# Miniprotein binders against Mucin-6 (MUC6), part 9

Target 1, 185 residues: Mucin-6 (MUC6), of Homo sapiens (Human) (q6w4x9r395to579)
Amino acid sequence: GHCSLEGGSFVTTFDARPYRFHGTCTYILLQSPQLPEDGALMAVYDKSGVSHSETSLVAVVYLSRQDKIVISQDEVVTNNGEAKWLPYKTRNITVFRQTSTHLQMATSFGLELVVQLRPIFQAYVTVGPQFRGQTRGLCGNFNGDTTDDFTTSMGIAEGTASLFVDSWRAGNCPAALERETDPCS

## First folded at step 2 (miniprotein)

Design sE3 (from d9 with R6I T8F R10L T50Y E77R E79I E81Y)
Fold by OpenDDE base, second read of step 3:
Structure sE3 (fold): chain B 185 residues (1-185), chain A 85 residues (1-85)
Amino acid sequence: as target 1 above (185 residues)
Amino acid sequence: SMKRIIVFILVEGDPEKIREAAEKIKEIAKELGVPVEVEVREEDGKTVVYITVEGDEEKVKEFVERVREILKELGARVIVYEEEL
């Protein structure tokens, strides 16, 4: 399954459902029992301009019981608040520079993350087949059905992105704005 | 086309074994006739080997495979990325 965070505010789920939202919070992208140590992948969005519609991805966070790995738009990688030089390995996770503009987080448990640093900070999440039907968060549920991707943290299927996205906030943040957009249009 | 391949080797273990591996890697490069740079660094309490090799796709591929075999014994993680020259 492939989930993408592109263009600052576009998300394409594992089931290939595209949507757009504007929020300034940390959101859970991926939770799954397949992630060890209560692992979760999260996305940090912040204001990129004056208007409410000017929001962008500024960091990606992998959080587990033992690690808090943050990949920031300024190419700083931290674990548990400490800056780390690349390549960085901790147990079953490795963060390294894939190209001049891309960082990668590789794992031994079927999660891969590629972060494009320039010109736009973007993220691409890949999960193995073992994750099918066992994912939750902004990346959806990876069950091959796009119509139920907007399932909230409480297990309620929403018709629009706003309530869906808001349900996956990791903190107290303003409500997200939504825009149904085909990124290919 | 010529490719530049950078190989990151994350090795946790005996520095001496890592150094030996590095020498073997240099020998492989020599045998294949590809320019190679090998750097061993200590980063964040881990030994990291940086290998830069330039050559055609076939030679580089063979190089990487042979390097992987050497490093497998060390339990090393091998990360490879390619750049077109």
Scores: ipSAE 0.005, ipTM 0.185, lowest interface PAE 11.7, mean pLDDT 87
Fold by ESMFold2-Fast, scan of step 2:
Structure sE3 (fold): chain B 185 residues (1-185), chain A 85 residues (1-85)
Amino acid sequence: as target 1 above (185 residues)
Amino acid sequence: SMKRIIVFILVEGDPEKIREAAEKIKEIAKELGVPVEVEVREEDGKTVVYITVEGDEEKVKEFVERVREILKELGARVIVYEEEL
């Protein structure tokens, strides 16, 4: 299945339901029992500099008990806060430059992420058939039915995207996602 | 019902041809009576065009089809998002 985050503020779920994203926080994109070590894929959104979009994707995060891999729009890849040269390889994950404008994160557990760095930061998520009916988050439940793709973190199917999106916020949103103005500097 | 379709387009090419395409797109929107917003931005040597159009489903679909025909001559990558209002 394929899920995409494109055009700064748009998501297409694994069941091919498109919707618009209106948040400036970190959100759970994908959780599944098929991901090892309580793994989750997350998306970070911030205010957009482009007038046609209020918010834009600024980073994608893969978080597990062992790893916190961050791929940012600034073309920096970190793991557990340390910058990494590409190609970067762990036991089950490899991050490498696929083209001059694309990075790929390949895994041994059926998850693949392709990130477009330029001109607009975008992400493409591919999961194997073992994930069918086993996903939750902004990318939907991958059950072949689009009518329940807006299932909240509490298990409630919503008819609109707003409550669905808010339910997948990754904890309390830090004020740090907004540009801090130092009145004394 | 009114539908808003946002078209994200990545175009690599001649700025003059891109300007001409933008004018043709505006004319098509005028012919069909659909309001349109067109933004052209340059980043990392590539031209990115974002188009937002609102209107009746049939008119918006006709607009998108005609726009795709114009942009294919520029080798544009077109991504279409549909939102119901």
Scores: ipSAE 0.000, ipTM 0.177, lowest interface PAE 15.0, mean pLDDT 70

Design sE4 (from d9 with T8Y R10I E37L E39F T50V T52L E77K)
Fold by OpenDDE base, second read of step 3:
Order: structure tokens, then C-alpha cells, then sequence
Structure sE4 (fold): chain B 185 residues (1-185), chain A 85 residues (1-85)
């Protein structure tokens, strides 16, 4: 499954459902029992302008019981608050520079993250087939059905992205704005 | 005592084809009890897939051989770098 965070406010789920939102919070992208040690992938959004609609991805965070790996838009990589030089390896996770504009977090447990640094900070999440039907968060549930991707953290299917996205906030943040995108686009 | 080694399998080929084989590679790693990382990087203007594996020498070497066979079938060029840990 492939999930993408692009253009500052666009998300395409593992099931290939595209949607857009504007928020300034940390959101859970991916939570799954397939991630070891209660691992979760999170996205940090912040204001990129003066308008409420001017929001962008500023960091990606992998959080587990052992690690808190942050990849920020300024190319700083930290684990548990400490800056790390690349390539950086901790147990079953490796963060390295893939290209001049891309960082990658590789894992031994079926999760891969590619972060495009320029010109727009974007993220691409790949999970193995073992994650099928076992994911939750902004990247959806990876069950091959786009119509139920907007399932909240409480297991409620929403018709719009707003409540869906807000349910996956990892903090006390303002409500997100949404813009529904054409699934065929 | 068996020594522990790290091996980089550097693969030049179609990334998509290699990705398709990745699951099989991971299964082999699991079977042999060796942790594996698979990632793509750019080197010298070309796309390279790297498979990183660590563990007991015997297990890792078996892994490498099995993976090499798979990759060969895909028409990929394979280089292997070994480090002793």
C-alpha cells in the first residue's frame, strides 16, 4: 500500500482515495498492530502563510516505545530529541539520504518512508501486504475499499474528511478545514 | 563462535521489479532469522536498490545466495559488500 502526502495539504490513502485538508496539528498517519512496539507514523502540519488554508507538512514523526524519529522540512533528523547524522540506524530502522532531495526511513518490519525535501516537503508511505486491512489513520485502512477510508479513530465512518482528519489529531489543535477531491483525479 | 556480519546487496535493475521481489526477500530473511532492510537510493545518477542484512555469518550468507538467485532471474546486476561486526 502507498500513501502520499503531497502539495502541502493533499493526501492519498493506501486505497488510493485522494482528499485535501488544512490543519495545523499533528495527525496519526499510520497505526497498526503490525508496527512493533506500538509504533505509529505521524505527520506534523503547520501554517505556511497567513490564510487558514495555507498549511503544509513540516515534519514526519515515527513514534514507538523506543524511538521518536523526527524528519523535519529543514532536513534535521532527530531521535528522542537528539539530532542525528545521516545515515542513522537504530535497531530495525535506518534513516538515510536517498537522493539530494529525498530522505528515506527504511525498516525491517514492512514500513518505508520517503520524504521529499524540495521544492515541497512531501512524504510517501509504503507498507507491505501484511498491513492490509490492519491500518488506521489518515492513510486509511488499506482494505481495497475507498469508501470507508474516512473511518475515525473511534471506528465511525465519516462522509467528509473534516471529522475524519480531526479524529486522528495527536494533540489539542484547531479543527481542520477540508476540500473534497475528485476520486478520479 | 560464529561471527556476525553485515552485508549490503547492491542491485542495479528495475526498481519496480525488485520491489515486487521484496516480499519474497523479506520472507527469506524471516525464515533465516536475519533482519533485513530494503531501500532505494540514487548513486552516480542511477537508481540503486540496496538490501541490508545483518546476522550470523552462516545465515546471512545463505540469505545472500538465495537473494542473488532471485535477483539474477530479474536480470539485475548484483554487488555484494560484506562487513564484519
Amino acid sequence: as target 1 above (185 residues)
Amino acid sequence: SMKRIRVYIIVEGDPEKIREAAEKIKEIAKELGVPVLVFVREEDGKTVVVILVEGDEEKVKEFVERVREILKELGAKVEVEEEEL
Scores: ipSAE 0.007, ipTM 0.182, lowest interface PAE 10.0, mean pLDDT 87
Fold by ESMFold2-Fast, scan of step 2:
Structure sE4 (fold): chain B 185 residues (1-185), chain A 85 residues (1-85)
Amino acid sequence: as target 1 above (185 residues)
Amino acid sequence: SMKRIRVYIIVEGDPEKIREAAEKIKEIAKELGVPVLVFVREEDGKTVVVILVEGDEEKVKEFVERVREILKELGAKVEVEEEEL
C-alpha cells in the first residue's frame, strides 16, 4: 500500500482516498501492531510561508521505544534529538540520500518512507502486505474500502475529514495567542 | 551537561475524559518548556492514551508528577516508563 502527503496539505490514503489536511500540530500518520517497539509514523504541519491561510508539511517523525527519527524540511535528520550525518544506520532502519532532492528511510519491517526536500517538502509512505487491515491514522485503515478511511482514533467512522484529522492530533500545539498584539503571525 | 530523559506515561481509563485533560497536560509541558506528545494507541485489544515527554530530568520529573495529579482525579490507571537519552 501507498500513502502520500503532497502539495502542502493533500493526503491520499492507503486505499486511495484523497482529502485535504489543514492543521498546525503533530499528527499520527500510521500506527500498527506490525511496527516494532510500539512504533508510529507522525507528520508535523505548520502555517505555510507563502500563505497564512494554508498549512504545509514541515517534518516527518518515526517514533518507537528506542528511536525518535525526525526528517525536517531544512534537510536535518536527527535521532533522539542528535543530528546525524547520512547515511545513518540503526539495526532495522537506514536513512540515506536517494537523489539530490530526496531522502529515503528504509526499514526491515515493511515500512518505507521517501521524502522530497525540494522544491516542495512532500512524503510518500509504502507498507508491505502484512499491514493490510492493520493500520490506523491519517493514512487510513488499509482494508480495501475507502468508505471507512475517516476512522477516528476512537474507532468511529466520520463523514468529514476535519473531525477525522482532529482525532489524530498528537503534539504540543501552539497557544491561540503567541503574542498579544500579533496572534496570527 | 544536564541529564536528559524520555518518559512514557500509559493511561487506561475513559479515553474521552483523558483526551480532554490532554489540553491541560500540554499547557503544563509548555510552561515547563518540555515537548510532549499525547496520542491514542491500541494495546492488547484495549484503547490506551500515551503521553510521551522528553527533556531535562528535573523538568520532566516535575511534569510527570503534575500529570499524575490530574490523572488521579480521573480515576485512571497509570504506568510510567523512563529511559535515559
Scores: ipSAE 0.186, ipTM 0.593, lowest interface PAE 5.2, mean pLDDT 78

Design sE5 (from d9 with R19L E23F K26L K30E K61Y E65L K72I)
Fold by OpenDDE base, second read of step 3:
Structure sE5 (fold): chain B 185 residues (1-185), chain A 85 residues (1-85)
Amino acid sequence: as target 1 above (185 residues)
Amino acid sequence: SMKRIRVTIRVEGDPEKILEAAFKILEIAEELGVPVEVEVREEDGKTVVTITVEGDEEKVYEFVLRVREILIELGAEVEVEEEEL
């Protein structure tokens, strides 16, 4: 399954459902029992302009009981608040520079993250087949059905992105705004 | 003083398989105390991974030997280039 965070506010789920939202919060992208140590992948969005619609991805966070790996738009990688030089390895996670503009986080448990640093900070999440039907968060549920991707943290299927996205906030933040995207795109 | 060298390992093969070996490669680097850089790029429609290591000749050679063996076992094509620092 491939999930992408592109263009500052666009998301494409594992099931290939595209949507857009504007929020300034940390959101859970991926939770799964397949992630060890209660692991979760999260996305940090912040204002990129003066309007509420000017938001962008500014960091990606992998959080577990052991690690808090943050990849930020300024190319700083931290674990538990400490800056780390690349390549960086901690147990079953490795972060390294893929190219001059891309960082990669590889894992031994079927999660892969590629972060494009420039010109736009973007993230690409790949999960193995073992994650099928066992994911939740902004990246969806990876069950091959796009119609139920907007399932909230409470297990309720929403028709719009805003309530869906808001349900996956990891903190106290303003409500997200949404824009309709072409589901056929 | 021991000779300092830089070795570049160019790897062509299945990127997934190469990445599977990444953990072991980094562990070897850590064990030997040699800094490693890894770059992945597309060249002519194929994935090319470049591993750069620098340090004392003895340590670097040991690293290269072990890493090369791993990569070849994975079916990768491996080229090694050495530079004296």
Scores: ipSAE 0.008, ipTM 0.287, lowest interface PAE 8.7, mean pLDDT 89
Fold by ESMFold2-Fast, scan of step 2:
Structure sE5 (fold): chain B 185 residues (1-185), chain A 85 residues (1-85)
Amino acid sequence: as target 1 above (185 residues)
Amino acid sequence: SMKRIRVTIRVEGDPEKILEAAFKILEIAEELGVPVEVEVREEDGKTVVTITVEGDEEKVYEFVLRVREILIELGAEVEVEEEEL
């Protein structure tokens, strides 16, 4: 299955359902029991330009009990907060420069991530057939049915992207991106 | 239909280690039947190796993965550029 994060605001799920959203948080892109060490793939979005209503992908994170690999739009790769030279290899994961404008994270467990650095930061997620019906998050449930791709973290199928996206906020949101209470309401 | 691609691998590091790896890289190319061009030069005390391979996507990717593993183990800096033919 393929999932893509493109053009700053577009997502296409593993079941090929396209949608758009605007957010300023870290979101769970993919969780699955097929990922080792309680692994999860996450996407970080932040403000894009002057308008408060426009946001873009700024980083992709792979988090497990052992690793926190961050690939940023500024072409920095870190693991557990330490900058790494590419190519970077762990037991099950290799991060390398695939082309002058693309980085790839290859894994031994059927997950592949390609990030486009220029001209626009974008991400492409590929998962093997073992993930079918075993995924949750922004990339959908990979069950071959697009009508329930907007399944929230509470297990409820939604008809709109806004409620779906908000349900997949990760606990690792930067504190600075928390919404302020309207002082006049 | 089979895709054909060209991959260019640029690598920087220790001269002795990278030159040793060059022979292993050529062995891998022979095993996979992919034609490879290798250029070695020295710049400011560093060895820079450029490896260009062209062929069927499946075989080229296998070559690139095996070569990159060797270069990673040597602690070399590796840059890869891909072009669809």
Scores: ipSAE 0.000, ipTM 0.063, lowest interface PAE 24.6, mean pLDDT 70

Design sE6 (from d9 with K17L E20R K24F E27L E31I E62L R66Y E69I)
Fold by OpenDDE base, second read of step 3:
Structure sE6 (fold): chain B 185 residues (1-185), chain A 85 residues (1-85)
Amino acid sequence: as target 1 above (185 residues)
Amino acid sequence: SMKRIRVTIRVEGDPELIRRAAEFIKLIAKILGVPVEVEVREEDGKTVVTITVEGDEEKVKLFVEYVRIILKELGAEVEVEEEEL
């Protein structure tokens, strides 16, 4: 399954459902029992301008009981608040420079993250087949059905992205704004 | 492509960095699904790592690319040999 965070405010779920939102919070992208040590992948969004619609991805965070790996738009990588020099390895996770513009977080448990640094900070999440039907968060549930991707943290299926996205906030933040995307985009 | 290749990478550099890199390389290989053999030897007081990988050309080449980037950042010297199987 492939989930993408692109264009500053666009998300495409594992089931290939595209949607857009504007928020300035940390959101859970991926939770799964397949992630060890209660692992979760999160996305940090912030204001990129003066308008409410000017929001962008500024960091990606992998959080577990052992690690808090942050990949920031300024190319700084930290674990548990400490800056790390690349390539960096902690147990079953490796962060390294894939290209001049891309960083990669590779894992031994079926999660891969590619972060594009320029020109736009974007993220691409890949999970193995073992994750099928066992994911939750902004990346959806990876069950092959796009119609139920907007399932909230409480297990409620929403028709719009706003309530769905807000349910996956990892902090105390304002409500997200929604803009529907063209399915053909 | 159905083409299969074997790539041998010889690495020289800082012993500690090279040792660490070897572990990274193994992990990357596992993730990419390419079989890899990593041998660490000391030659003339230097730590030399030899990496042998075989598999589909596309996957192997991707692996090699990642390895090159990592090792370059570590300031290691890298020699690569490719053989078609």
Scores: ipSAE 0.018, ipTM 0.253, lowest interface PAE 6.9, mean pLDDT 87
Fold by ESMFold2-Fast, scan of step 2:
Structure sE6 (fold): chain B 185 residues (1-185), chain A 85 residues (1-85)
Amino acid sequence: as target 1 above (185 residues)
Amino acid sequence: SMKRIRVTIRVEGDPELIRRAAEFIKLIAKILGVPVEVEVREEDGKTVVTITVEGDEEKVKLFVEYVRIILKELGAEVEVEEEEL
């Protein structure tokens, strides 16, 4: 399955449900028992530098018991707070420059992350078939049914994105506001 | 921050939702690097969760705000007690 974070406010879930939100927080993008050592993927959003009504994806984080890999919009890659030169390889994860504008994090456990650095920072998550019905977070549950893609951290299926997005916050920051998305369409 | 506090949070509700809350709260504590104790009990046919966290004020308060956001979906009353150490 494929999940995308585009344009600083657009998300498409693994079940291909699109939605928008304007948030300035760290959010849980993906959790799954298929990720080793309690792994989780997170997305960091902040206010856009060009408009206060817009938001930008500024970093993607992979966190496990052993690793905290941060890939940021300034093209810095760190693991456990230490800057790494690419290609960077651990036993199960390799981060490398795929093209002049894209970095890729490849794993041995069925997760791939591609980040577009320019002209706008965006992220693309791919998971293998072993993840079907076993994901949770902003990318949805990957069960083949879009009607429950807004399943909150408490397991409640919501009809709108606001409670869903807020339930996946991982920081002390303001609630995401759906209405801020409307002017830009 | 050098100030340390202990916060105890009590919530009750549906067993399945409480189970999910407890698991997710433990995961968030790990992500934020804050040690937490979670106790789940059955009382009068209801599931009660007691969450105790202790540490630096800023880290503990960040965790508590996160927990409040998660628990708002339960529709249950959340009781919070704070003590300076």
Scores: ipSAE 0.000, ipTM 0.120, lowest interface PAE 19.9, mean pLDDT 73

Design sE7 (from d9 with R19Y E20L E23L K26W E27R K61L E65I E69R)
Fold by ESMFold2-Fast, scan of step 2:
Structure sE7 (fold): chain B 185 residues (1-185), chain A 85 residues (1-85)
Amino acid sequence: as target 1 above (185 residues)
Amino acid sequence: SMKRIRVTIRVEGDPEKIYLAALKIWRIAKELGVPVEVEVREEDGKTVVTITVEGDEEKVLEFVIRVRRILKELGAEVEVEEEEL
């Protein structure tokens, strides 16, 4: 299955349901028992422009008990806070430059991430068949039915994207909230 | 045969904090193999969440212990009711 994060604020789920949202936080893209070491894929969104009040993808994070791999729009890759030269390899994960404008994170557990760096930062998530019916987060539940793709973190199917998205926030966003109250912003 | 029970957990608090705990709660339910039903409603300006879990006593009680710990860490008000099946 394929899930995409495009145009800064558009998401297409594994079951091909498109939606848009305006959030400025870190959100769970994908959580599954198929991911080792309590792994999760997350997306970081921030404001793209004051005049439009739009938000855009600024980083993608793979977090597990062992690793915190961050791929950001400034083309920096870090693991556990340390910048890494590409190709970067761990036991189960390899991050490398696929083209001059694309980075790829390949894994041994059926998850693949491709990020487009230019002209606009975008992400594409591919999962193997073992993930069918076993995913949760912004990318949906991968069960072949789009009507329940807006299932919240509490297991409730919502009719609107906003309640669904808000339910998948990955913790409090104190830094984002603090910036919003900055008198110079 | 194992004794079966139904436990209802009523939680009042900040909806954002409650939803942030939901991933851990769902994972615990899935690990223990206990089905969970969730109802959300607004009462007097507060968000009230009712979590109902039913299954083998040992697994349900383990679920309740772990869930209460998570919710207490978030400062949520929690009530628990147990019924034998």
Scores: ipSAE 0.000, ipTM 0.107, lowest interface PAE 18.6, mean pLDDT 70
Fold by OpenDDE base, second read of step 3:
Structure sE7 (fold): chain B 185 residues (1-185), chain A 85 residues (1-85)
Amino acid sequence: as target 1 above (185 residues)
Amino acid sequence: SMKRIRVTIRVEGDPEKIYLAALKIWRIAKELGVPVEVEVREEDGKTVVTITVEGDEEKVLEFVIRVRRILKELGAEVEVEEEEL
């Protein structure tokens, strides 16, 4: 499954459902029992301008019981708050420079993350087939059905992205604005 | 026998295409269980990615075959060097 966070505010789920939102919070992208140590992938969005619609991805976070790996738009990588030089390896996770503009977080448990640094900070999440039907968060449930991707953290299927996205907030943040659109348009 | 393969990819254009290719290549290496090293540089306006993989001949060959398929789709210039270990 492939999930993408592009253009600052666009998301394409594992099931290839595109949607857009404007929020300034940390959101859970991916939770799954397939992630070890209660692992979760999260996205940090912040204001990129003066309007509420000017929001962008500013960091990606992998959080587990042992690690808090943050990849920031300024190319700083931290684990548990400490800056790390690349390539950085901790147990079953490796963060390295994939290209001049891309960082990659590789894992031994079927999660891959590619982060594009320039010109727009974007993230691409890949999970193995073992994750099928076992994911939750903004990246959806990876079950091949786009119509139920907007399932909230409480297991309720929403028709629009706003309540769906808000349900996956990892903190106290303002409500997200919704715009249903194809990021490829 | 053990082999080392160095695949040099020269790609011009969309960084997204480069990332997708790199990701796929990395996954292939992992699936095959072969050590992989990636070097990136800029050359003449192109991104040059050098991927070095080591393993038994069979695994390395499979790696090269799969990688070539990916690179063809990208229209990338590909150079492959082989070394016996």
Scores: ipSAE 0.000, ipTM 0.204, lowest interface PAE 10.6, mean pLDDT 85

Design sE8 (from d9 with E20L K24W E27I K59R E62F R66L E69L E73Y)
Fold by OpenDDE base, second read of step 3:
Formats: structure tokens, C-alpha cells, sequence
Structure sE8 (fold): chain B 185 residues (1-185), chain A 85 residues (1-85)
């Protein structure tokens, strides 16, 4: 399954459902029992302009019981608040520079993350087949059905992205704005 | 099940960077608990990195992909061959 966060505010789920939102919060992208140590992948969005619609991805966070790996738009990588030089490894996770503009977080448990640093901070999440039907968060449920991707953290299927996205907030943040659009358009 | 795989990677790029990459690979392997043997040689203007890795399927796969990515970054061209031992 492939999930993408592109263009600052566009998301394409594992099931290939595209949607857009504007929020300034940390959201759970991926939660799954297949992630060890209660692992979760999260996205941090912040204001990129003066309007409420000017929001962008500013960091990606992998959080587990042992690690808090943050990849920021300024190319700073931290674990548990400490800056780390690349390539950085911790047990079954490695963060390294893939290209001049891309960082990658590779894992031994079927999660891959590619982060494009320039010109737009973007993220691409890949999960193995073992994750099928066992994911939740902004990246969806990876069950091959796009119509139920907007399932909230409480297990309620929503028709629009706003309530769906808000349900996956990892903090106290303003409500997200919604725009249903194809990021490829 | 345990697997033993030999990965031969031919890289065209900065020899110094490739050498450094090889060292990184060793370090990463050690930290991941993956037994590896790394050999570096020059062949026909390319640096040939031969890595023998042993472990369970998941770990081996992970490590091999990691190696490919690292070397790809440091080299202009990468050719990879895998042999199960």
C-alpha cells in the first residue's frame, strides 16, 4: 500500500483515495497492530501563510514506546528530541539520505517512508501486504475499498474529510478545513 | 526460516563515497544484528560491493533494500545481483 502526502495539503490513501484538507495539527497517518511497540506514523502540519487555507506538512513523526523520530522540513532528524546525524539507526529503523532531496526511513517491519525535502516537503508511506486491512489513520484502512477510507478513530465512516481528519488529531488543534479534490488535477 | 544471500552490487560513482557507504553498511548491520560480510573491489571502472547477509527473510530483505538505496544514492549507476546460498 502506498500513501502520499503531497502539495502541502493533499493526501492519497493506501486505497488510492485522494482528498485535501487544511489543518494545523499533528495527525495520525498510520496506526496498525503490525507496527511494533505501539508504533504510529504521524504528520505535523502548520501554517504556511496568512490564510487558514495556507497550510503545509512540516514534519513527519514515527512514534513508538522507544523512539520518537522526527523528520523536519529543515532536514533535521531527531530521536527523542536529540538531533541525529545521517545515516541514523536505532534497532530496526534506519534513517538515511536517499538522494540530495529525499530522506528515507527504512524499517524491518514492513514500513517505508520517503520524505521529499524540496521544493515541497512531501511524504510517501509504503506498507507491506501484511498491513492489508489492518491500518487506520489519514492513510486509510488499506482494504481495497476507497469508499470507507474516511473511517474515524471511533470506527465511524464519514462522508467528508473534515470530521475524518479531525478524528485523527494527536493534540488540541483547530478544526481542519476540507476540500474534496484530486491532487493530480 | 533463515536465509543466506549474497548480494553483488556494481556501482559507478565516487569511490570514496562508496567506500564510506560500505562502512555504513557494516555499522548498520551490526546494530540491526544482521551478520554480514562486505567486500569491496574495483572492476572495469566500477566499484563492486559484495555483501553476504544471513538472517530471517524479513531482516534479509530489509537489509538488502537498505544497501541498494544507500549505494544508489552514492553512485551514478547501480547493478544488483542476488544469489541465495
Amino acid sequence: as target 1 above (185 residues)
Amino acid sequence: SMKRIRVTIRVEGDPEKIRLAAEWIKIIAKELGVPVEVEVREEDGKTVVTITVEGDEERVKFFVELVRLILKYLGAEVEVEEEEL
Scores: ipSAE 0.018, ipTM 0.335, lowest interface PAE 6.3, mean pLDDT 85
Fold by ESMFold2-Fast, scan of step 2:
Structure sE8 (fold): chain B 185 residues (1-185), chain A 85 residues (1-85)
Amino acid sequence: as target 1 above (185 residues)
Amino acid sequence: SMKRIRVTIRVEGDPEKIRLAAEWIKIIAKELGVPVEVEVREEDGKTVVTITVEGDEERVKFFVELVRLILKYLGAEVEVEEEEL
C-alpha cells in the first residue's frame, strides 16, 4: 500500500482516498502492531509563508523504543538527536540518498519512506501486505475499503476529513480544517 | 517586537516511561535548536518531569506540540502553563 503527503497538507491514504487539511501540529501518520518496539511514523506541519490558510510538511519522524529518526526540510537526518552521515544503517533501518533530491528510509519490517527534499518537501509511505487491515493514523486503515478510511483515534468512522485529522493530532492544537478558500475542482 | 512566551509542562507517570519521555524531549529540543530545561525528580513515590521552554511564541508553541505528541504516545498525564513575557 502507498500513502502520500504532498503539496502542503494534501494526503492520499493507503486505500487511495484523497483529502486536504489545514493544520499546525504533529500528527500520527501510521501506527501498527507490525512496527517493532512500539514504532510510529509521524508528520510535523507548520504555517507556510504569510498566509494563515496554508500549512506545509516540515519534518517526518520515525519513533520507537530504540530509534528517533528525524528527516527535516533542511535536509538534516538525525537519530536520537545526533546528525548522521548517509548511508546510515541500524539493525533494521537504512537511510540513504536515493537521488540528488530524495532520501529513502528502508526497513526490514515492511515499511519504506521516501522523502522529497527539493523543490518542495513531500513524503511517500509504502507498506507491505502484512500491514493490511492493521494500520491506523492519517494514512488510513489499509483494509481495501475507502468508506472507513476516516477512522478516528477513538475507532469511529467519520464522514469529514477535518474531524478525522483532529483525532490524530497531539495536544491542544488549532482545529484542522479542510483547505479553506480552495476552489471547487 | 516579536511576542515571547514561557511554557511550563508538568508530567506524571510510570517512572520508566517518564525517563524515556525526558530523553526524547531533550533530543527533539537539540534537533530543533530550541533551548529547553528538563527537570526530573521523584515526588511522593512518583517520577515527575518539569519541562520549561522560553522564546518566540511561534517557535515555542511548535516545540510544545511535539512534546505533547511524545507524552500522548506514552500515555502520560500532563499540565501546561503559558505565560506572556
Scores: ipSAE 0.000, ipTM 0.088, lowest interface PAE 22.1, mean pLDDT 70

